# Ledger of designs, part 13: VH-VL binders against q8ssq3r676to911

Target 1, 236 residues: q8ssq3r676to911
Amino acid sequence: SPQDIAKQLTLIEFKLFQSVKMKELYHKSWTISKSKFENSPNIMSLITMSNKIANWVATEVVTTPHPKKRVEVLKRFISVAEHCKKINNFNTLMEVISGLSNSAVSRLKETWKSLPTRYVNSFNSLQNFLKTDENWKSYRQTLKTKETPCLPYLGLFLQDINFIEDGNSNLSSENDWVNFKKMNLLTSVFTEIQYFQRHPYFSFSTHQNIQTYFEKDIVILPEKELYAFSKFIESP

## First folded at step 3 (VH-VL)

Design h04 (framework fv_gimsilumab)
Fold by ESMFold2-Fast, scan of step 3:
Structure h04 (fold): chain C 236 residues (1-236), chain A 123 residues (1-123), chain B 107 residues (1-107)
Amino acid sequence: as target 1 above (236 residues)
Amino acid sequence: EVQLVESGGGLVQPGGSLRLSCAASGFTFSTYWMHWLRQVPGKGPVWVSRINSRGSYTTYADSVRGRFTISRDNANNTLFLQMNSLRADDTALYFCARDKGYLYGYPDAFDIWGQGTPVTVSS
Amino acid sequence: EIVLTQSPVTLSVSPGERVTLSCRASQSISYNLAWYQQKLGQGPRLLIYGASTRATDIPARFSGSGSETEFTLTISSLQSEDFAVYYCQQYNNWPLTFGQGTKLEIK
């Protein structure tokens, strides 16, 4: 059930998101290969989960050899994405859309041609919502107007912190030892993250079967295998 | 039309209290950092306080810290400034202003201002 | 705190003239300077930010330049509605500070 999948992934990923400590965001610790798992463990857990879900989506599509069943798989994931947006889960929304936009999936022209117009229109709308145009304008405007509970896209917060830490001439004004403006900008991002962390999805109930599936039973193909399967089910 | 309208100013004795309000219309109030500034006639504006979009982070000028409290009601598009222990040097025209900055409050320039509400602290 | 000093304090000019107003900072503020126009009985109106970027709906006759400690606001071909007080503001360092203003009046 797409709705149940969306709700359970929301509970799983919100728990990971809520576990992120502000100190994990200090000094861009999640970008340092040698120490990122030590200094930013909860950020790395969420990043790992996001990659896992995106690759799982792509895997489910390319490992469905029957054309009619493969179209049903696309419909299900688009429905999952729709429900994620409806319940303000933008992190899982990004993961599902990323999986469906994987080159191994997007190249399946006959499969996409067979997708009903309603689903094509929905997929296009969700992609437009997540477009990076004008510094993520559509997503940022929507996030600001959403009531809690909400699971925002962590990747954009990390991108913003990188931009603030590294600076450029448009935002960083001087080469001081103490840059109060930089500290104020970082504080505002941290405050946004903490606000969303304080308001969990209290009304959602846990479905143990779905939780166990994502923990233990999920099948993910490596990137190289994804493309090989893609070419096998629809030749170039 | 994008507009900010201040109210609540008046005459008050030293040590008294006033609560200023700022009604916002024509834009999505809940997405902007908001500020209070004050101005004595013939002089430039002086920054007083700011509040982030959600109301979870506030800062104050040294001269008002501990006496003034900024707050907001996003459901009713209203910004407030609670002023306690008022002094003669708090006498000024008080403006609310919208921060031009995006999510982070940068640049800290003010693209929309109200007309101001006068506060006079005198015996 | 950073002190902004504006000059002149008052300038008497006729419509159609080119006007330049100066703002000097007590220490470097890079390009983090804004200019405002204020008319009697009104709140300030943002004209320029980032030293040289015109705000939305501001006429092309207004332009800003400068960096570090020396900044200029220029009004080419002054219009009757431009007679007002002009303030500069820095947002490089906390707390935010404004200049004392330059009053532009009819000759």
Scores: ipSAE 0.000, ipTM 0.439, lowest interface PAE 13.5, mean pLDDT 84

Design h05 (framework fv_gimsilumab)
Fold by ESMFold2-Fast, scan of step 3:
Structure h05 (fold): chain C 236 residues (1-236), chain A 123 residues (1-123), chain B 107 residues (1-107)
Amino acid sequence: as target 1 above (236 residues)
Amino acid sequence: EVQLVESGGGLVQPGGSLRLSCAASGFTFSSYWMHWLRQVPGKGPVWVSRINSDGRYTTYADSVRGRFTISRDNANNTLFLQMNSLRADDTALYFCARGKGYTYWFGDAFDIWGQGTPVTVSS
Amino acid sequence: EIVLTQSPVTLSVSPGERVTLSCRASQSVSYNLAWYQQKLGQGPRLLIYGASTRATDIPARFSGSGSETEFTLTISSLQSEDFAVYYCQQYNDWPPTFGQGTKLEIK
């Protein structure tokens, strides 16, 4: 069911999110190629899982050769995304929408034209919620009003930390106020992450077979194969 | 010519075992999900089990889970169904069929079927 | 599990007639519905999938329509080889399920 998939992915990804330690966010350690797996291992695990789920979504679409059945695949993933938003799982929401927005999937114009209006409207609404326009305005406003449990989009926190670190680096040596402000901004982000980490989804039951499937057994096509399947299904 | 040919059916006593085979020809067998379905005379077909293209993923109907095992030999283009702990209500004509889709999560239609092999569980 | 109900159970018709068979689903199956023809001593033959897409090598006289819970299979001009049992099958949800069948017999 879409609801069960959303709940199980929430449990998997929340556990990974909860394992992230604040020291992994120091000095942009996750961006340093030679040491990122040593200094930011849990952040890298989350990034790897996010890419895996997004690519799995795209793979399921392009490996469904029946035109009408492929529309059903879109409908079910949109339903997964809807439920993720309802249960405050914005990280998996981003992954599903990213998978459906992959160029190999988004180019399937005949498939998307066959999608019922209800699902088109829902997908457009979810994309608009996650748009980067006005510095992620819709998402940030929603996150401010959310109570726990909630799995926020980690990628945006990482982006904010990069902006804080990079934006103030040249001025900090000349101004104690700038150094103080930078530290306050970083602490604010860290505190918000820790707040969400301490409130897990205790009410959700585990379906181990589904969790094992997502962790070890899902089929993911590399980018060139995704595009090749896409062209085979719907000619350019 | 694309075809599937079942064999291995017969008469067996309750609690017994049978191994069904399905020989595929005329298509790239290793590229398709394969299924077993069964049919009682005068009724519609009932889905029994499926296996993915490389054999790693299998699914079973609730009524046969734990008793039946689906497997495949891609080198010899053959699908198998090992049936253990047979019951009177397993009596049916058994068909192998080729799945039309590639997905694990969503149901399938069947574009190629065999003629069926009869299984009778009696006495 | 999704239940499919076909009507009528039996239909007596003459060659050349237009025949319409119905299939009703207990819950929405969208367009994920297939139709099969089965003759005595043979396995089912796929006629239609995706509610309205004709399978390979199926004559143009066979057509399907419908969505959600109500579906029809139409044979525009019945031929002598069309006397058989017809089954609908949903693949919107696992397990895939079949209707009880409609038998076409000679009038």
Scores: ipSAE 0.000, ipTM 0.424, lowest interface PAE 13.9, mean pLDDT 84

Design h06 (framework fv_gimsilumab)
Fold by ESMFold2-Fast, scan of step 3:
Structure h06 (fold): chain C 236 residues (1-236), chain A 123 residues (1-123), chain B 107 residues (1-107)
Amino acid sequence: as target 1 above (236 residues)
Amino acid sequence: EVQLVESGGGLVQPGGSLRLSCAASGFTFSKYWMHWLRQVPGKGPVWVSRINSNTSYTTYADSVRGRFTISRDNANNTLFLQMNSLRADDTALYFCARDSGYTYGFTNAFDIWGQGTPVTVSS
Amino acid sequence: EIVLTQSPVTLSVSPGERVTLSCRASQSVSYNLAWYQQKLGQGPRLLIYGASTRATDIPARFSGSGSETEFTLTISSLQSEDFAVYYCQQYHNWPPTFGQGTKLEIK
């Protein structure tokens, strides 16, 4: 069910999130090609998982050749995204919406046209919640009001750290002051991450079949294959 | 629903002491950095002090350092400012404010303010 | 500390007018600038942060723009409840500092 999928992905991704050590965030280590897997292994594991889930969503859509069944796949993923938001899993929410927004999926005009209005409205609402406009205003305001447990979107924390590391060095003329202010801003991000890491989803039960599926059985097409399948099921 | 209410202001002679309180309601007080600011009529607010969520870190404006002490009682959702060795130039309306930072983080911008409590230091 | 200078000090305007308020910083504050509205007998109300992001429940007629040292707050169609004092505040350098304010009054 969409609810079970959302809960199991929450358990998988929260475990990865909880494993991230603050030292992995030092000096933008996750951006350094040669050493990122050595110095930021848990960040890289979560990033890899996020890309896999987004591409899995797109793959499931474009590898469903029957039009009515393909609409049911869209409905299922929109329902997964709805439940992710409901249980405060914003990381998986971003992944599902990214997958559905993949050009290979978004171009399927007949499939989207067949989607009931309720699901179209929900998808549009979720996209608006996650848009980058006004510095992620909707998402950031919502995160402030959320009680634990919560799995925040890691990508935004990484973006904030990049901004702090790069922006603040250029903005202050005093070296000692630059270091003080920069450390305070970095500390606020680290403290927020650690707060969410301390509060797991203790009430969620593991569903072994779903866990095994995501660990071993998930099928992901490369981007060229995604687009080829897209053109096969709906001609330009 | 989210609200901050200051109290404890009054008239004090120079060299005196005063303790301000700020009662918080409608949010999880223990998750937020809190600030004290003051304002003289006709002028902009001036930052005075801040305290983190678990009390382990405090910072003060140079003009009040050594004389003022910020503290908080998370069990009773109350922020305090103990003011000692008061001077005429400490006369102002004192506001408590919630930091606009995310849970346990800070930005040093202020999204919720109280109504203020007046402090007058005169002979 | 960073000094913020607001202009004009006082602005007399009529309801329905578009109003633009300026804030200049003595050195770059990037996008780390907030705008507040303060009415008599009340604490300041956060309108804008990050130079251009509207705070929760703030009407769409309020918008902010600018970066570095030059910032503006615009009210697209002034309403009667908008007559107040407006303050800019930087949170780039410690300590956070406020401008001297711009007072909007009825023409």
Scores: ipSAE 0.000, ipTM 0.405, lowest interface PAE 20.3, mean pLDDT 84

Design h07 (framework fv_gimsilumab)
Fold by ESMFold2-Fast, scan of step 3:
Structure h07 (fold): chain C 236 residues (1-236), chain A 123 residues (1-123), chain B 107 residues (1-107)
Amino acid sequence: as target 1 above (236 residues)
Amino acid sequence: EVQLVESGGGLVQPGGSLRLSCAASGFTFSSYWMHWLRQVPGKGPVWVSRINSKGSSTTYADSVRGRFTISRDNANNTLFLQMNSLRADDTALYFCARGLKYSYIWGSHFDYWGQGTPVTVSS
Amino acid sequence: EIVLTQSPVTLSVSPGERVTLSCRASQSVSSNLAWYQQKLGQGPRLLIYGASTRATDIPARFSGSGSETEFTLTISSLQSEDFAVYYCQQYNNWPYTFGQGTKLEIK
């Protein structure tokens, strides 16, 4: 079921999110190629999972050669995304929308043209919700009003920390006021992350077959193969 | 022509063991998820176990977990079900069935089944 | 566990008649519903999956419809070889479950 898939991915990704330690966010450690897996292992685990899920979504679409069945796959993923938003899982929501927006999938014009209006409207609404316009205004406004449990989009927190670090690094001399301001902004982000980490999805039960699928049975094509499959099922 | 032929069923006492086999032909066996299901006469089928194409991933129904072991021999196109600590409520006709080629995430239907092998647990 | 209830339990019909078999789910199963035909002494044969997609080599007289909790299998002109037990199966929720069956008998 799309709802069951959304709930199980929520449990998987929330566990990873909850494992992130604040020290992993120090000094932009997750951006340093040589040491990021050593200094920010849980952040890298979640980033790796996010990339896997997005590429898995694209893989499921391009490895479905029958046109009618491929439209059904699009409908299922849009339903997964709808449910993710409904249960305040914005991280998996971003992953599913990213997968459907992958160039290998978005270029399949005949497939998208065959999608029923209800699903087209839903997909457009979800893309607009995740639009970066005005510094993620729609998403940020929604996040401020959401009760726990909630799995926020980790990527935006990482972007905010990067912006805070870079904005204050332009100053050449050490200044206590500038250091205090930077520390205050970083603490605000850390506090928000910790708040969401403290409120897990206690009411969700584990479904063994879905957990096992994502743990060891998931199939993901690398980017080059995704595009090759895409061109094979719908010629330019 | 896809064919699945079960064997190894029979009469066994409670607490005993049986090993079921399913000989597959007419398709690339090593590419498909395979399943065991069972059926009591006059009732609908009940799913028992599944195994992936490589044999590295297995799942079991709650009622048989810890007692049954599914396995496969891709070189000889054969699926197995090792049944240990058998109980009276394991009495049924056991079917081998072909699952999906790639993924079970959207659920599973079974496009080809064998004729079944009867298992009776009684004393 | 999702319970599938089939109706009627037994249906007595003559060849040439149009027959409809129902399957009702205790919870929504979307369109993840399959239909099987089982003859005495044989394993089940897949007829329909995805609620309405006919399986390979299945005659056009078999058709499926429905979604969510209400599903129907229709045989437009019953042939003598169609007398069998028919089962529905949901694969929307784990564990996968089957209905109790509908038996088609000769009048």
Scores: ipSAE 0.025, ipTM 0.579, lowest interface PAE 6.8, mean pLDDT 86

Design h08 (framework fv_gimsilumab)
Fold by ESMFold2-Fast, scan of step 3:
Structure h08 (fold): chain C 236 residues (1-236), chain A 123 residues (1-123), chain B 107 residues (1-107)
Amino acid sequence: as target 1 above (236 residues)
Amino acid sequence: EVQLVESGGGLVQPGGSLRLSCAASGFTFSSYWMHWLRQVPGKGPVWVSRINSDGSKTTYADSVRGRFTISRDNANNTLFLQMNSLRADDTALYFCARGLHYDYVWGTHFDYWGQGTPVTVSS
Amino acid sequence: EIVLTQSPVTLSVSPGERVTLSCRASQSVSSNLAWYQQKLGQGPRLLIYGASTRATDIPARFSGSGSETEFTLTISSLQSEDFAVYYCQQYKNWPYTFGQGTKLEIK
């Protein structure tokens, strides 16, 4: 069910999120191609999982050739996204929406036009929640009010750290003040991450069949194959 | 705050070319679909073209396909519309507008618009 | 394409009045309907999307309602800055289409 899928993905991704050490966020280590897997292994594991889930979403849609069944697949993923937001799992929410936004999926205009209004409105609401308008205003305001447990979107924290590392060097000609300001901003981000890491989803039960599916049985098509399947089911 | 500023409009002869620019600020430009729309005084806006966040996908209204080219420079937060083979019925005020972060082929609304740049095609 | 028809074309009103503007679609757009305000010399400003959701920083006096083919924009107590042209837009089907507009002018 969409609720069970959302809960199990929450358990999988929260475990990865909780494993991230603050030292992995130092000096933008996750952006350095030669050393990122050595210096930021848990960040890279979560990024890899996020890409895997987004591509899985796209794969499930384009490998469903029957139009009515494909619309049902869109409905199920939108329901998964809804439940992710309801249980404060913003990381998996972003992945599902990213998968549905894949070029191979977004171009299927007849499929999207067949989607019932309830799901169209829900999808639009989720897109608006995730819009980067005013530096992610809607998402950030929501995150500030959320009780734990919560799995925040890791990508936004990584973006904030990149901005702090690069942008704050321009605030002043005083090197000591600039470094002090930069460290205070970085510490705020680290403290927020650690706060969410301390509060796991203790009330969620592991569903072994779903866990095994995501670990061993998940099917993911490469980008070239995604687009080829997309063109086959709906011509350009 | 979000700002979109169009430029490049002017008077041009039929068959001529014009390049419009839209300077974006106050948001992460590279994360949004961007659009060009046009409006004749006293009429509602008409959608012209769109481009996805990385510039890999473009779509055009039937009336401008093959003549107009939309593009973007994410490094400089600028959206462009190259207009070739201009006709009298291309005369309008041209707006750039921001789509949603995850915009789809079947539709979008526009949350921020520029002030518009006038294009007049006449002999 | 879906055609949107707005009524009235022009409405003369006084500040403080409750104003209702209508938008009718040639076929169902479900709730995929937005409202914009446009003042002379300015680009449009998003007021409402999803038929009834107020956009960021839009005053509470603006509200939207309706579904399918019949939609309304209501301004509960008209202010002097509200005199403008109002457009509806559907985004259920591509191409995206706009109504012809309703002009609010001072009585």
Scores: ipSAE 0.000, ipTM 0.399, lowest interface PAE 18.1, mean pLDDT 83

Design h09 (framework fv_gimsilumab)
Fold by ESMFold2-Fast, scan of step 3:
Structure h09 (fold): chain C 236 residues (1-236), chain A 123 residues (1-123), chain B 107 residues (1-107)
Amino acid sequence: as target 1 above (236 residues)
Amino acid sequence: EVQLVESGGGLVQPGGSLRLSCAASGFTFSSYWMHWLRQVPGKGPVWVSRINSDGSSTTYADSVRGRFTISRDNANNTLFLQMNSLRADDTALYFCARGTRYSYLWGPYFDYWGQGTPVTVSS
Amino acid sequence: EIVLTQSPVTLSVSPGERVTLSCRASQSVGTNLAWYQQKLGQGPRLLIYGASTRATDIPARFSGSGSETEFTLTISSLQSEDFAVYYCQQYNNWPLTFGQGTKLEIK
């Protein structure tokens, strides 16, 4: 069920999130192509998982050739996203919405036209929650309630750290002052990450069949093949 | 030992001006957002104004906007509140307080406060 | 603005008693709620932040709980130095707002 999928992805991704060490966030090491897997292994594991889940969502849609069944797939993923938000899993929420917003999926106009209004409204509401307008205002406002357990969107923390590392170094000609400003902003981000890491989803039970599916049975098409399948199942 | 010491309060007539100061010590002043709050005897504190660490951003309560100006001197670890066009309802004990910076995304709570400086606006 | 309502307004208690103070928010503030103690002639002293985290050097007898709109501060065994006014503060929305206070006085 969509609720079970959301809970199991929460357990998988929270384990990865909890494994991230603050050292991995030092010096933007996750952005250094040659050494990122050595210096930021848990961050890279979570980024890889996020891309995997987003592409899996897109794959399930474009590999469903029957129109009615394809609409059911959209409905299922929107339900997964709804439940992710309900249980404060914003990382998987972003992944599912990203997958549904993939150009190979979003171009399927007849499929989206057939989606019931309730699901269209829900999808639009979730996209609005995740909009980048006013520096992610809607999402940030919700996150600052310190709701636990919670799996925050790691990508936004990484963006904030990139901004702090790059932007703040250019704001001042005083080396010591720049260092103090930057360290205080970085410390606030690290403290927030650590706070969420300390509060796992204790009440969720592992469903082995779903865990095994994501570990061994998940099918993901490369982006080029996603688009080819999209064109095949629905040509303008 | 973190210390905040307010000064500059006093008795002033309606329409007058006062400049409050807050001397900070025991921490890296330039790294913290600073705030002014006020309190009427027998009531809770009311937030008045905030300034970010480098002084580039300020925010004011609606009741004081356009009349009060918050500023800071990081070289001398001092926070200021310039109060113009004072009204009888500005009468209060004024506190400076250190806002928390443990999260970039959070609004602050206040981990250290001064003892307050009294401002009385009356004729 | 978010309005914080504290209850009771005044509480007369004896040393050694368990005391529970309430703070109710007009809108959800998550867990972005702090508690302060203020004694006559002094500025407020931070006791609790994040609804339940004790500030540095605050005795274990002080504890906070709650989330969203309903919060409590508990003093498990009241000491003579605990007679003061207690305020809650939300930091979820601007402007920052405080409750009207609960005064603990000796019976």
Scores: ipSAE 0.000, ipTM 0.389, lowest interface PAE 19.0, mean pLDDT 84

Design h10 (framework fv_gimsilumab)
Fold by ESMFold2-Fast, scan of step 3:
Structure h10 (fold): chain C 236 residues (1-236), chain A 125 residues (1-125), chain B 107 residues (1-107)
Amino acid sequence: as target 1 above (236 residues)
Amino acid sequence: EVQLVESGGGLVQPGGSLRLSCAASGFTFSNYWMHWLRQVPGKGPVWVSRINSDGSYTTYADSVRGRFTISRDNANNTLFLQMNSLRADDTALYFCARGSLQYGYIWGSYHFDYWGQGTPVTVSS
Amino acid sequence: EIVLTQSPVTLSVSPGERVTLSCRASQSVSSKLAWYQQKLGQGPRLLIYGASTRATDIPARFSGSGSETEFTLTISSLQSEDFAVYYCQQYNNWPPTFGQGTKLEIK
């Protein structure tokens, strides 16, 4: 089921990713609290979904009170993350690893001690792949070599656009070359996003039961409740 | 240039309240997890609270849970810490800090790449 | 909670000297360790993260090494502006915790 979960989340999130319009990335509209849902609705939908899945992962762990079953939950999510990387779904990979790295989950030292070394090594490898060290070196190098279909991590594109916009925002028309350079950098990011958007996962079949689960039946605890459950199942 | 400027500290009696603010500039505030930490002179910093990029998730140190509330205003690049039911052992210099983006936009890391200068909070009778 | 113990607590040194600061964790923190410099009246400044990766705009004389439970910060040729308190911080386990600090002072 880890493989099926990974594939269905890929279909859900790729549809959201594909819906993002380039105009939603103009002027960092997605960062403006009062208007971001109006001006960047598809970006916000994907960000909301990403947070939802990360928090769902944490919720599933802390709401599993039996120690042996909780270790099985960790194993299943690490397997989901492994499969996401294998099918070039880096967005859901980021979400699952983020959920497992949630403070309410990462503090469960006895649960993590009981995890077999294969899964510990895999989790550490996936975390290292996603580190921002050296400007996301491992991830960026991997993304450059990946053929379609691929669901890249949207958050890094958003970070790159912010860097380009903020680094060049005080440059005037009197510096035509710098303005040209800024436009070229933005265009390269937009072109990369559009390239991945053109190539959906055509070979994946929809499993309606799993789709409905993530749409309607998913249970997510807010951070305060996540931590309360965490402390209940393993005392500080 | 990344800047974080704290304000709102002061002298308050036990049981009182204070609201701290942190004005952020020089970066896209809404992309980062933000943190509050505190430090007693001569000792190391202690983590107090964190909030994710959109404000949907908050976490607190055990010692302040239920008394402190972290919040943010991304439109105005401002982070807040509402402190209620203050105790003598809450006396410290309070720092606003930016979390690293170690695992990406939707999850913040626990190391801190930029800090403010701090705002002092003294709780005494 | 992971306890970080720094040594020495205070070190008296002269400019130009090579200094090494130690940080020991009560249990493994992998490579998820950062080093900070703090001067009087200022907030901490990130020097090193991931045990050995130098932060932006940090001079090459600062270097970090170590893994698991034993970590070292090295300043290859101490400058006058380097007299400060240095803290290590782990971010492998919840909650993030800091060492008690090592104070570098003029000999």
Scores: ipSAE 0.000, ipTM 0.472, lowest interface PAE 10.7, mean pLDDT 84

